# Ledger of designs, part 3: VH-VL binders against q8zy40

Target 1, 190 residues: q8zy40
Amino acid sequence: MIVGVVDYTVGNIGSVLTALKRAGAVPVVVKGVEEAGRVDAVVLPGVGTYEAAYALARQFKEVVLEKPTLAICLGMQLLFESSEEGGGQGLGVFKGRVERIKARKVPNIGWRYTHVVKNSEIIAEGYYYYLHSYGVRWGENEAYTAYIKLEEKYVAAVERGHIIGVQFHPERSGRTGLELIKRFLAVAKR
Short names: E, the ipSAE of ESMFold2; O, the ipSAE of OpenDDE; V2, 0.75 times the mean of E and O plus 0.25 times the DockQ between their complexes.

## First folded at step 2 (VH-VL)

Design c1 (framework fv_recaticimab)
Fold by ESMFold2-Fast, scan of step 2:
Structure c1 (fold): chain C 190 residues (1-190), chain A 123 residues (1-123), chain B 112 residues (1-112)
Amino acid sequence: as target 1 above (190 residues)
Amino acid sequence: QVQLVQSGAEVKKPGASVKVSCKASGYTFTDYYMHWVRQAPGQGLEWMGWINPNSGGTKYAQNFKDRVTMTRDTSISTAYMELSRLRSDDTAVYYCARDEYDFWSGPYGMDVWGQGTTVTVSS
Amino acid sequence: DIVMSQSPSSLSASVGDRVTITCKSSQSVLYSSNNKNYLAWYQQKPGKSPKLLIYWASTRESGVPDRFSGSGSGTDFTLTISSLQPEDFATYYCQQYYSTPTFGQGTKLEIK
């Protein structure tokens, strides 16, 4: 499986590329929509600032709607309607707004238990590694698949068809993260 | 010796489906994309789609995407192309062809072709 | 889809002649990031499968005689046979693979 990783910034996607290779994919770096047309699936990585990532990711909205997509951390946040970080618009794939998290310590750094609310072939309940200052507040929504509980609940994963977003970093989540990427690849090639 | 060997000629009635096979030998089957290209009598070449034998991922041409299915079986290094709801204008020679995919460069071109499978659709 | 147009549709020539076939794409097939033109040329003899001659517009496939050469960039491409041999009488196709692959209609090269 050839998986295209969207490059928001040069040199900052190494762990995602490594994780995809370990999961059995062949990752390629994608900088434009022409390149994205040649791949089997796409990853929106969790690197960079919201404003910079949105400027690059916005051109891939149609690709995200058409191809199996795994969006990680900042990548997931780009799929929502808007963000307080950078004051930017999102792609609007999922309802909601990204806002600064309300927690005793910000950023939210470390392993957090991720509660799965809906049955998922890709998202398994368990511990994943988080590193973020912004998030989407939990609420009732058909696409909201998993949450984490800080002082308030925040979206940990969203799903709609072939589009999967996760707030955590599977590429930094050891075995649990690797297995998630493997499940994404297995579902994507159906 | 790199070789692609296709299944034999088929005669079908309109509305039927046909499944053509392409058996690869002499190279690592999963390292090359497999294209399917057809040619109607006296006409040019028409691309139908490709499959990545490693992942099973496919890309179909718009004219065929509602009727074509491409699959593979890695245990016997064989690719398949099934075309359904056949019409008389689907009468053609159907070819499989391999293409090396370099992730920096993308596709290279179809360097090895099968011998072709003649499919005749007549009432 | 990118439309490929070949000219001429047919050409008569003698052994030893220099032959030129042209191919035009409706959009550029030059990928600016790597400076490669995603354009290939194939030869097809009656009753046989196509054979790859040239890829990336100008790179000759292994085993293809050096009398075959490709040139051009962007939207305009040329296949040249410098000294036609008896075995070269065939139909020639250009093909782009910048996007969803498409072929030109073909140029039939016939004995004069």
Scores: ipSAE 0.000, ipTM 0.454, lowest interface PAE 18.6, mean pLDDT 86

Design c10 (framework fv_recaticimab)
Fold by ESMFold2-Fast, scan of step 2:
Structure c10 (fold): chain C 190 residues (1-190), chain A 121 residues (1-121), chain B 112 residues (1-112)
Amino acid sequence: as target 1 above (190 residues)
Amino acid sequence: QVQLVQSGAEVKKPGASVKVSCKASGYTFTDYYMHWVRQAPGQGLEWMGWINPNSGGTKYAQNFKDRVTMTRDTSISTAYMELSRLRSDDTAVYYCARGRIVATWYGMDVWGQGTTVTVSS
Amino acid sequence: DIVMSQSPSSLSASVGDRVTITCKSSQSVLYSSNNKNYLAWYQQKPGKSPKLLIYWASTRESGVPDRFSGSGSGTDFTLTISSLQPEDFATYYCQQYYSTPTFGQGTKLEIK
């Protein structure tokens, strides 16, 4: 299975590529929509600034809507309608707004217990590694699959059909993250 | 051992179609793109297109659009390239080649032996 | 389309010579995010399929002798054979894979 990782023209995606290989995929770096159309699934990684990532990612909206997609951290945030980071626009795949998180320490760094509220073939309840200053506040929404609790609840995972977004970094979450990527690949093959 | 074995030589008349096969062995067929490259007598290499064997997705070079069709059969690890409305200047050796993928796309590392297609009246 | 241009189109050399073949792309094939040049070199002997020699502009394929080296970045690339051997007489092609793949016209290396 060939998985395209969208490179936002900034930052290092090495850990995502390594995690995909360990999970049994053949990862390739995707530079444009044409390349993304040829792969079996896509990953929107969590690396880069919101503005730079949005500028590149906006061209991939149709690919995200058509292909199995795993969106990680910043990648998940790009799928929402808007973000406070840089006053940015999002792709609008999911309803909601990305806001600066309200917590004792920002950024939210470290292992957090992720509470799953919706049955998911991909997202399992447990500890994952987080590293973020912005997030989506928890609320009643059919796509909201999991949350973490800081001083307030924040979205940890969203799902709609073949599109999965996670606020955490499965590529940095040890065995738990590797198993999530393996489940994503298994579902994507259907 | 990783190998690509192509079908035998073909002689066609102008206006006909030709379908060349490329059977892969020694690796997971669906993990690598399959490229098609041709070479006219005494000329250089010309890329025609590629197929993703897992999805069936294809990309064709601009000058072959509407004349070339690339397909595959995953049950027998075989890729196909069909070129229609043949002209005399389609006379060439046609190669399939595996696109080795690591973290990014890079070189075509395994090549078939080539299939000679002669178009003459 | 990125156009690849090689020079010279042919050259004659003797065993033991240092040979340099150049390749120029119409657009940069350097991907800034990973700092890699999406450029490969192939060798083709008469009647045989091409053989991959170098990828990422300068990384030698496994089993390729160390007398072969690649250099350059962006739009200008070179393939060097430091001490030509009898088996090296062949046609050499550069190829970009930054976008839809394209080959140079080839450089034929002939015995003097």
Scores: ipSAE 0.006, ipTM 0.521, lowest interface PAE 13.7, mean pLDDT 87

Design c11 (framework fv_recaticimab)
Fold by ESMFold2-Fast, scan of step 2:
Structure c11 (fold): chain C 190 residues (1-190), chain A 125 residues (1-125), chain B 112 residues (1-112)
Amino acid sequence: as target 1 above (190 residues)
Amino acid sequence: QVQLVQSGAEVKKPGASVKVSCKASGYTFTDYYMHWVRQAPGQGLEWMGYINPNSGGTKYHQNFKDRVTMTRDTSISTAYMELSRLRSDDTAVYYCARDTYYDSSGEWLYGMDVWGQGTTVTVSS
Amino acid sequence: DIVMSQSPSSLSASVGDRVTITCKSSQSVLYSSNNKNYLAWYQQKPGKSPKLLIYWASTRESGVPDRFSGSGSGTDFTLTISSLQPEDFATYYCQQYYSTPTFGQGTKLEIK
């Protein structure tokens, strides 16, 4: 299975490529919409600034709507309506706004227990590695699949059809993250 | 080992169609794009297009768009290239070639690392 | 299409010679985000399929002798064979994969 990884930052996606390869995929770096249109699934990685990532990722909105998509950390945030980071627009795939997190320590760094509230074939409850200063506040939304509890609840995962967003970094979450990527690939192959 | 085996030589009349097969073995057929490249006698290499064997998606070179069709059958790990309305200048060796190679720095679309042996197509009246 | 131009079209050389083949692209094949040149070199012997020699402009494919080296960036590329061997007499092609693949017209390396 050929998985396209969108590169918004030079040389920063190595761990995502390695994790996809370990999960059994053939990851390729995609630099444009035409390339992304020809792969089997797409990953929006979690590296870079919001402004740089949005400038590139906005070209991929139609691809995200049409193909199995795993969006990681910043990638997940790009799928929302807007972001406080850089004051920017998002792709508007999911309703909500990305805001600076309200927690004793920012950024939110480390392993956090991720509570799953909706049955998911891909997102399993457990500990994942987080590294972020911005997030989406938890609320009532059919797409909101999992949360973490800091000073307030924040979205840990969202799902709508073939589009999966995670706030954590599965490529940095050991076996738990690898199994998530494997489940994403298994579902994408259907 | 990794191998691409193509169908045998064909002799066709102008206006006919030819369908060349490329059977893959030794790797997961659906994990790699398959390219088609031709070479006229004494001439250079000409890229025709590729197919993603998993999705069936294709990209054809402008010069072939109206005459070429690339397909695959995943149950037998075989790719096909059909060229219609043949002309004498379509006389060439037609190659299939596997794309996507791995290196230690990451996974990028490379050139073509494994090639079939070629299928000679002769178009004459 | 990105047009690839090779020079010379042919050259004659003797075993032990240093051989240089050049390749020029009509536009840059350097991708700024990863700082890599999407350029490959192939060797084709008479009656045989092409064989990948070099990718990313300068990375040798596994099993390719170290007498083969690639250099260059952007639009200008070079393939060098430092000490020509009998088995190196072949036609050499450059290929860009920055966009839809295109090949140079080839350089035929002949025995003198």
Scores: ipSAE 0.007, ipTM 0.616, lowest interface PAE 8.8, mean pLDDT 87

Design c12 (framework fv_recaticimab; at its last look DockQ between E and O 0.02; V2 from the best seeds 0.00; counts 0 for: pae E 11.5 > 2, placed apart)
Fold by ESMFold2-Fast, scan of step 2:
Structure c12 (fold): chain C 190 residues (1-190), chain A 126 residues (1-126), chain B 112 residues (1-112)
Amino acid sequence: as target 1 above (190 residues)
Amino acid sequence: QVQLVQSGAEVKKPGASVKVSCKASGYTFTDYYMHWVRQAPGQGLEWMGWINPNSGGTKYAQNFKDRVTMTRDTSISTAYMELSRLRSDDTAVYYCARVGYDFEGSYTDYYGMDVWGQGTTVTVSS
Amino acid sequence: DIVMSQSPSSLSASVGDRVTITCKSSQSVLYSSNNKNYLAWYQQKPGKSPKLLIYWASTRESGVPDRFSGSGSGTDFTLTISSLQPEDFATYYCQQYYSTPTFGQGTKLEIK
């Protein structure tokens, strides 16, 4: 299965490529939207600044809507309507706004217990590695699948059909993260 | 071990269609793009399109979009290229080729066409 | 489409000669994020399929003799054969795979 990783031209996507290969995929770097048409699934990685990532990712909105998609950290945030970080606009796949997190320590760095509140074939409850200063506040929303609790609750995962967003970094979450990627690939192959 | 074997030569009249097959062996058919390239007598190489054998997704060169169809059958690891409404200037050798994949470092991608079929000669004459 | 231009269109040489073939792309085929040039070189002998010689502009395909080398970056590329052998008389093609694949028009290497 060929999986395209969107390269925002900032940050290192090597760990995502390596994790996908270990999970059994054939990962390739996607330089532009036409190349995304050639792959079986896409990953929006969690590296780079919001402004740089949005400038490139906005070209991939139709791809995200049509193909199995795993969006990681910043990638998940790009799927929302707007953000307090950078350019302020998102792809609008999910309703909501990305806001600066309210916590004792910002950025939120480290392993956090991720509470799953809806049945998911891909997102399993447990510890994942987080690294972020912005997030989506938890609330009642049919797409919200998991949360973490800092001083307030924040979205840890969102799902709608073939589109999966996670605030954490599965490529940095050891075996738990690798198993999530494997489950994503298994569902995408259907 | 890794091999692409194409169907035999074809002679067609103008207006007819031709369907060339390319059977893959020695690797996982669905993990590599299959490209089609043609070469008219004494001329250079001309890319026609590719197919993703897993999804069935295709991309055709602009000059061929109206007349070419690429398909595959994963149960027998075979790719097909059908060219319709043949003209005498479609006389050429038609090749299938696999693109190689390189994962030797953290940044990886498909590279050149590393395995080629033997070619299928298609002659279009009245 | 990225247009590929080769020079010369034909070249006469003797066994033992150093041969250089040039390829130019209408736009850069260097991808800055992985620092790779999406450029390949092929050899084709009469009546036979093309054979991949070099990919990533300078990486030699397995089984290809050391006398073949590729160099260049961005838009200007060179294939060099350091000491021409009898089996090297063939047509050589460059090809970009940065976007939709395109080939150069070919360089026919003939015996002098």
Scores: ipSAE 0.252, ipTM 0.735, lowest interface PAE 5.3, mean pLDDT 90
Fold by ESMFold2, look of step 3:
Formats: sequence, structure tokens, C-alpha cells
Structure c12 (fold): chain C 190 residues (1-190), chain A 126 residues (1-126), chain B 112 residues (1-112)
Amino acid sequence: as target 1 above (190 residues)
Amino acid sequence: QVQLVQSGAEVKKPGASVKVSCKASGYTFTDYYMHWVRQAPGQGLEWMGWINPNSGGTKYAQNFKDRVTMTRDTSISTAYMELSRLRSDDTAVYYCARVGYDFEGSYTDYYGMDVWGQGTTVTVSS
Amino acid sequence: DIVMSQSPSSLSASVGDRVTITCKSSQSVLYSSNNKNYLAWYQQKPGKSPKLLIYWASTRESGVPDRFSGSGSGTDFTLTISSLQPEDFATYYCQQYYSTPTFGQGTKLEIK
């Protein structure tokens, strides 16, 4: 399974590449949309600045709609309609807006229990590692699969068809994160 | 143990088609892109295209775009290259080649063609 | 497509000589995010398939003798054989894989 990891050119994607390899994928770095068209699935990693990531990720919207996609942290946020970070632009794949989180400490750092509210082949309840200052407030939505509770409830995962997004970092979440990645690959292969 | 074994030599007339096979063994066929490269007598290497064996997706060199078709059969780990409307300047040795991977900085990326088939000679003459 | 130009087209040398072959691309093959040059070198002996020697411009493939080395960045690359051996007489090709793969025209290395 060849999995393209989109390189925003401003962040370290090493942990994502390692996790994909450990999960049984063949990860490749994708630098442009034509390279992404040749892979079986794509990952939008959670590294870099919103501005740099959005500029490149915007070119990948059609690929995301066509191919199995796992979007991690910043990558998930790019899929929403807008963001307080980076001037309000988003790809608009999922309804909602990204805002600065309301929590005792910002950024939200560490292991959080993630509550799943819809059956999912990929997203399972458990503890995952979080590192973010922005998030999407929880609400009633067909695509909103999981949440965490800070001062407010925030979206932890979204799904529609072959596109999933997670606010946490599965590549840094030990066994539970690795198993999520394996389930993503298994679903993507079908 | 990794190897690519190609079908035997072919002699064709102008206007015909040729289909060359490349059977992979010793690795997971669907994990590596397969490239096709040809070499006319006394000439250099010319890239023809690649196929992603998992998805079946292809990319063809501009000079071959409307005459080449690359396919695969994952059940027998075999890639195919078909070149149609042959002409005398298609006389060449045709190679399949696997793209290699290397691990650096906790990631893997493509690099050069690390395993080549033995080549299939195609002769086009009247 | 990125055009690859090799120099010289042929070269005569003796066993023990230091040999350099150059390769120039029509545009950069350096990907800045990982600082890698997507450039490979191949050796081909008569009647045989090409053999990968060097990838990412300077990394030797497993089993390739350390007398082979690659250098350069961006658009200008060099393959060096530090002390030529009898088995090194062959044709050498550079190849970029930054985008649609293309090969240089080849350099035939002959015994003097």
C-alpha cells in the first residue's frame, strides 16, 4: 500500500512516515498534486504553520475527495470551512470552523480520553496524544465521530466516506494510534 | 532473491503490436512501482512509463502516450507493457525495473531503479 | 521533462586512473524539504541490464565498491571512480527521478 504524505515544506514529517511504515504501508513524500495522483491513499500531516499548509493543501482538495485520506491535527483542521488560525481559509470538506480552544491550559498537551459517539471501522475510543491550540467545537453533525472534553467539547475525529480526520496524533499515540493507522490502511485497501 | 523475469524475444512487422511481460518474485509486487525502459541498438536508455501495481495507475512518457499501455495482474505478480503500431525505430531491448526505497530520518522515499529484468529484445522489420 | 546531459560521451582510461563523469540537469532536482537530490547513477556492461550504483546523488547502493562516489547538488553532478579496476569498463548513465524519470545519454568508459 503506497501512501503519500503531503510535505508542507515547513515541518518534520518523520514520525508520520515511521508510523505508516510500522503499520505496513509504503510511505512516500508527496511534493505536488501530480505525485499524489499516483498513490493509493494520502495523509495530511499535522506539522508546520497553517498558512504554509493551507497554500499547498488547497491544491490537494481534489485528491482528498478522490482518494482515501487520513488528516492529522493541523491536517484535519485544514478540511474545515475556516480557521481563526491563518486568516480564516479552509478546504470546506467538513462543516465547522476552527477556533482557539477554551481550556485550563492552551495548548492542549497530553493524553486525553477520546469519546466515540458513532460506530466507526477506524476510530476507536481510548487515550490518544494531543498537541494543539485550535479545535472545532463539538455539535450535532453526521460527520463528527468523536470528541474530547476540555472546558468545551471539541471534535476529536470526523469521517465521511474514505476521508477521516483526527485532532490527535496517532503517530505519537503508541499502540492505540498504530492500530488506528492499521485500520485506516485496511479500509483504504478495500 | 528479488528478481524480475521477462518474456522472450519477439520479431514483429511494422504496424503490429507487442506485449512484454515481467514477472516479479521475492518481494511484495504491489508495494513497488514498476517502470519500463527501452534501449535501441547502440543507444542510451529511454524511459517509457510506470505503473503502480496496487492501484493500476500509470504515467507514460510523452513519446509513447498514445501507443503504450501498461497493465498488471496482481494474482500472478506480473506487469505488462504493450506497444502498438510498431515501426522500425521501435527495435530495442525493453526492460522492466522496480523503483527502490531507502529509509532516512524516520521516513521512506523512492529512489533509483534497484532491480531490473533481463530485457526483452523486440525486432521490428519488414 | 527534465533533460539530463552527460559529459563526456566516451572516455579512455587505464587501470588505476581516477575517472570523473559529469551530469547536468535542465532544472534543479533538489527537493528542499528533505535536502535530497533525486539523482541516480547506473552502470551497464555489454549485453547486461543496468545496475544501480548511486542514488540520492551520493548514496552508494549496497554491494557497490567504495571507489565509486557521487557528488553535486541542484543541477550539476559528478560520478567519480577513484582507482579504476578492470571490471569498471562499462557505460554509465545518470538519471533523475525528481519528476518524470529521464536518463542522460550515457558515458562509455573504455580501456586505454
Scores: ipSAE 0.007, ipTM 0.548, lowest interface PAE 11.5, mean pLDDT 87
Fold by OpenDDE, look of step 3:
Structure c12 (fold): chain C 190 residues (1-190), chain A 126 residues (1-126), chain B 112 residues (1-112)
Amino acid sequence: as target 1 above (190 residues)
Amino acid sequence: QVQLVQSGAEVKKPGASVKVSCKASGYTFTDYYMHWVRQAPGQGLEWMGWINPNSGGTKYAQNFKDRVTMTRDTSISTAYMELSRLRSDDTAVYYCARVGYDFEGSYTDYYGMDVWGQGTTVTVSS
Amino acid sequence: DIVMSQSPSSLSASVGDRVTITCKSSQSVLYSSNNKNYLAWYQQKPGKSPKLLIYWASTRESGVPDRFSGSGSGTDFTLTISSLQPEDFATYYCQQYYSTPTFGQGTKLEIK
């Protein structure tokens, strides 16, 4: 399976590429929508600033709606309607607002137990690695599938059809993260 | 900011009861267990019990099981600890402390007591 | 209940010193299912509430200086202060929360 990793940031996407290879995919870097149209699935990586990322990522909205998509951290955040960070506008795939998280220490960094409240073929409950200062507050939403407990509950994962968003970094979550990526790929092959 | 604010100092006679309050703010009260720990003058820390503010469930230390009652009022994010039949050796500073948790319903995956109240001094003397 | 034993009960040290406090549990506090040790370390200064330093034996609490570290597994644990600072003189407690929570008797760290 050819997986396009969208490069809309100046951040390092090497770890994502490596994780995808380990999971059995053929990752390719995607710079534009035409390239994205040639791949089987898309990954929105989670590095960089929201404003810079959105400026480039907004062109991929149709691709996200069309192809199996795994959005990671910032990538997930871009899927929502708005953000307190940057220009404030998101892709609007999911309802919700990205806001600065309430925690004893911001950014939230490290392994956190992720609570899965809805059945998922891809998102398994367990510990994942987080690195973020913003997030979506947990609430009533059919797409919200998992959360973490900080000073408040925050969305850890969202799902709608072929679109998966995770606040954590599966590429940095060891075996648990790798297995999640494998499950994503398995579902994407359908 | 996350904090726990406890009620003021108490002076009681032997045989009396004392009820200490602990008001939480800055976080979701029901998402953390509330533990109670006391410390006699010049002594170490002694765990008394916990309450799950969400369910109201409690667990008490064996030494206090027949004398302690822990309750909560979720509407005002306040936990209470009542100790009855007080005796002189109950003189101590009483603390509330929150504890995060996972795996409710099976093995409880506790975290440390990351936020403490300022303590309530309870003096029992005739 | 699991009994926690700290060593030493007290010690004197100077600013800049490397300090190690040990804690032993009467039973293992390692949970085999997740391979986590349910052991915490607290710092308490006179007239103040305890402060969480370490949980799960080695995870540093947010805001805690990196000079504090926890290590060990099973029944033997250590708290290490790599370079003692003036504000570090206090009493330290270990605590297990594998079962009914219990504390060590404390270690008073005094200035030499």
Scores: ipSAE 0.006, ipTM 0.568, lowest interface PAE 10.5, mean pLDDT 91
ESMFold2 (binder alone), look of step 3: mean pLDDT 93; pTM 0.948

Design c13 (framework fv_recaticimab)
Fold by ESMFold2-Fast, scan of step 2:
Structure c13 (fold): chain C 190 residues (1-190), chain A 125 residues (1-125), chain B 112 residues (1-112)
Amino acid sequence: as target 1 above (190 residues)
Amino acid sequence: QVQLVQSGAEVKKPGASVKVSCKASGYTFTDYYMHWVRQAPGQGLEWMGYINPNSGGTKYHQNFKDRVTMTRDTSISTAYMELSRLRSDDTAVYYCARDFTEYGDYLGWYGMDVWGQGTTVTVSS
Amino acid sequence: DIVMSQSPSSLSASVGDRVTITCKSSQSVLYSSNNKNYLAWYQQKPGKSPKLLIYWASTRESGVPDRFSGSGSGTDFTLTISSLQPEDFATYYCQQYYSTPTFGQGTKLEIK
């Protein structure tokens, strides 16, 4: 299975490419919509600033709606309606706004227990690695699959059909993260 | 203390299946991947696959994917490796081994730090 | 799969000797993002299971004597035993874990 990783022209996507290869995929870097149209599934990586990522990612909205999608960290945030970071609009796949997190230490860096509240074929409860200054506050929403508890609860995962967003970095979460990517590929392949 | 205790030796006929068990103690069973590695008489080590005891997710080497099934029972901290359609060249010592992984490595795998004592499987007519 | 090649296939040595075993990978096992070599060394005595000695090419496993050391990077690695003891006569295997795990064919260390 060919998996396209969207290149926002910022940051290093090497860890995502390596994790996808280890999970059994054939990852390719995609810069444009035509390339993304030819792959079996897409990954929106968690690198860069919201402004820079949105400027490039906005063209991929139709691809996200049509193909199995795993959106990581910043990638997940791009799926929401808007962000306080950079003052930009999001893709609007999920309702809600990305805000600067309220926590004793920002950015939220390190291993956090991720509480799963909705049955998921892809998202398993446990510890994952986080690295973010912005997030979506937890609330009542059918798509909200998992949360983390800082000083307040924040969305850790969202899911609707073939679209999965995670606030954590599975590519940096050891074998727990690798298993998540494997489950994503298995679901995408059927 | 951390231990992996495997089931006893098996003698099987060609075409049969064998199921080897590996009981873990002294650590949290679901925190570490479990590998299976075999060694034919007088030969080197051959990796067969692993299971994530937390999720039940598995990865098998291409050489075994058609015949191997790895499972676990978290209530008794036991991993299982079943190999079907046995051939004479499946005669080997089968080992379970704990992957010492820490959650901070995005490539995932480390060495195999604790090994079971091995289970001898002999396939003969 | 990454192919692991060890040399020599066997060697004879005496107690007190310095012994060096070599391991080569068909592809680099150095990951540029974290600068770590995904390479381990194991010791196996006859009739016993393998025992982890070294991981990350040069990090000694807890409880392993300091006479064992690992070195190298990328594709070329060595295991050194600085002063051989009677209990060190065994077969030694290198293993990469950069991708699907693969082992070298082993180096048998015998008493001279």
Scores: ipSAE 0.005, ipTM 0.475, lowest interface PAE 14.1, mean pLDDT 86

Design c14 (framework fv_recaticimab)
Fold by ESMFold2-Fast, scan of step 2:
Formats: C-alpha cells, structure tokens, sequence
Structure c14 (fold): chain C 190 residues (1-190), chain A 123 residues (1-123), chain B 112 residues (1-112)
C-alpha cells in the first residue's frame, strides 16, 4: 500500500516515514493535491506550527474526505473547526475547537494512558507518547473515540469512517504505535 | 522470490505500435510503482514513466507523453507499456523496474528489473 | 530536470586496483526533512539489466560486496571499488530520485 505523507515543510517527517515502512507500507512524500490523488491513503503528520501547517494542509481537505486518512497530533488538530494556536482556522472535518491545555506542566510531554470509550478496529487502549500544548476538550461527540486525563479530559482519538485522528505520536510509541499503524493499513485496504 | 518477467522481442515497421508486458511475482503487485526505462543500442538509460498499479495513475516523461500509454491488470499482476507511432530511433531494449516515485521530492530507486524486451523498428 | 554528469566516461583498470567514479547533480538531491541523499548507483553488464548497488548515496543493497562503497552529499557523489575483481567490469550509472528520475550518462569500466 502506497501511503502519502503530507509535507508541511516545517518539520522532520522521518520518524513517520520509518514507522510506515516498518508497518508494511510504501510511504511517499506528498506536496500537492494532485500527488495525493495518486496514493492509496494519506497521513497528516504531527510536526510544525499550526499556522504554517494549516496554510499547506487546507488544500487537502477533499483528499481527507475521500481517502483513508491517519492524522497525527497537529494533523488531528487541523481536522477541527478552529484553534487558539495563532487564532487559526481548521479544516472543519470534525466539530470542535483546539485550545491550550490546562495541565500542571505544559507542554504535555511523555507517556499517557489512553482510555478508549468506543469500539475501534484501529485505536487500542494503552500507553502512547504525547507532545503537545494544545488539545480538544473531551465531551459528548459521536466521533470521540479515546481520551487522556490531565487536569481535564482531552481527546486522544477521533474516528469517523475512513478518517482517524490521534493526538499522540504512534511513530514514537514503540510497539503499541506500530500495531496501530498496521491496523490502520489493514482497514484502509478494504 | 521477487521477479519481473517481460514479453519477447518485437520487430515493427515505422508507424506501428508495440505493447510490452511485465509480469510481477513474489511481492504484492499493488504496493510498488512500476517504472519503464529504455536503452538504445550502445546508449545510456532513459526513464519513460511510471504507473501506480493500485490506482492506475500514471506519469510520463515529457519526451514520451504523446506516444506512450501505461496500464496494468491487477488480477494477473501484469503491467503494460504501449508505444505508438514508432520511429527507427525507438529501437531499444525496454525494461520494467519496480520502484517508487516520491512525488518528485524523492524516490527509493529501482531495486528489481525485468530482463528487458528488445524492440527493433526497421523498414 | 536535474542533470546528472558522470566522470570519467570510461576508464581502464586492472584486477586489484582501487577505482573511483564521480557523479555531479545540477542541484542538491539532499532532502532536509530526513537528511537523505536521493541518489542510487547501478551496475550493468553487457546484455543484462541494470542491478542496484547503492541507494541513499551510501547504503549497499543486500548481496552487494563490501568492496563497493558510495559517498558524498548534496551535489557531489563518488562510487568506489576498493579492490577490483574480474566480475566488476561493467558500465556504472548514477541516478537521482529527488525529482523526476534522471540517470548519468554512464562510466564504462574496461579491463587494462
């Protein structure tokens, strides 16, 4: 399976490319919408600043709506309606707003237990690696699949059809993260 | 193991078309792009284009865009390259090769090659 | 297109010699996001298909003898054969895959 990784040009995507190869995919770097149309699935990586990433990612909204998509960290945040980071707009794929997290230490860095509240073929409960200063507050929403508990609960995963967003970094989460990517690929091939 | 097996040699008249096949085995056909590269007698390697076997999407080199068509049949793991309006300077060995195009910003290289198909264009 | 230039066009050498082949690209093939040089080296013997020797400028393909090594970064690359063997007489091509694939013109390695 050929998987396109969107290059926001503002961060290192090497770990994502490596994780996709280890999971059995053939990853390619995608800079434009026409290129994304040629791949089997897309990944929105979790590197860079919100404003810079949005400027590039906004052109991929239709691709996300049409192709199997895994959105990581910042990538997940871009799928929401808006963000407090830089007063930014999101793609509006999921309803909600990204806000600065309220926690003892910001950014939220390290391994956090991720609680799954809905059946998912892709998202498994367990420890994943987090690195973020912004997040989406947990609430009642049909797409919200998993949460983490800091001072308040924050969305750890969202899921609707072929679109999967995770706040954590599966490419930095060891075997647990690798298995998640493998499950994403298996589901995407259907 | 991993193999690409191409169709046999062809002799064609100027103006004709030729269709070369490349049958893949030993790997998941849809996971890798298939490239076509030619080599005229005593000359170097010239890239012609690629096809994504999963989607059927193609990219052709500028010199071949108006004469080349690349297709595939996933049920038999076979890729095809058809070159039309043949000229005598199309005489070459045509290779298929497994690889990936990283959308012009990177490419793994071509790690498995077919044995080549000799196409001779003469009057 | 990125133009690839090889030197020399041909060279004669004896078994046991150290030989070097150079390759220059018209623009950098180093991708900053992963710090990889998108450059490969191929060996082609008469009547045979090309064989991948080196990818990512310096990574040897499985089964390739350790006498073959690649080096360089950005625009200047070298293929070295540390102790030439009879089976190494062939034409060698560099190829960039940073953009639309392009090959160097080839270096023919002949027995002296």
Amino acid sequence: as target 1 above (190 residues)
Amino acid sequence: QVQLVQSGAEVKKPGASVKVSCKASGYTFTDYYMHWVRQAPGQGLEWMGWINPNSGGTKYAQNFKDRVTMTRDTSISTAYMELSRLRSDDTAVYYCARGIDWNYEGYYGMDVWGQGTTVTVSS
Amino acid sequence: DIVMSQSPSSLSASVGDRVTITCKSSQSVLYSSNNKNYLAWYQQKPGKSPKLLIYWASTRESGVPDRFSGSGSGTDFTLTISSLQPEDFATYYCQQYYSTPTFGQGTKLEIK
Scores: ipSAE 0.000, ipTM 0.483, lowest interface PAE 15.2, mean pLDDT 86

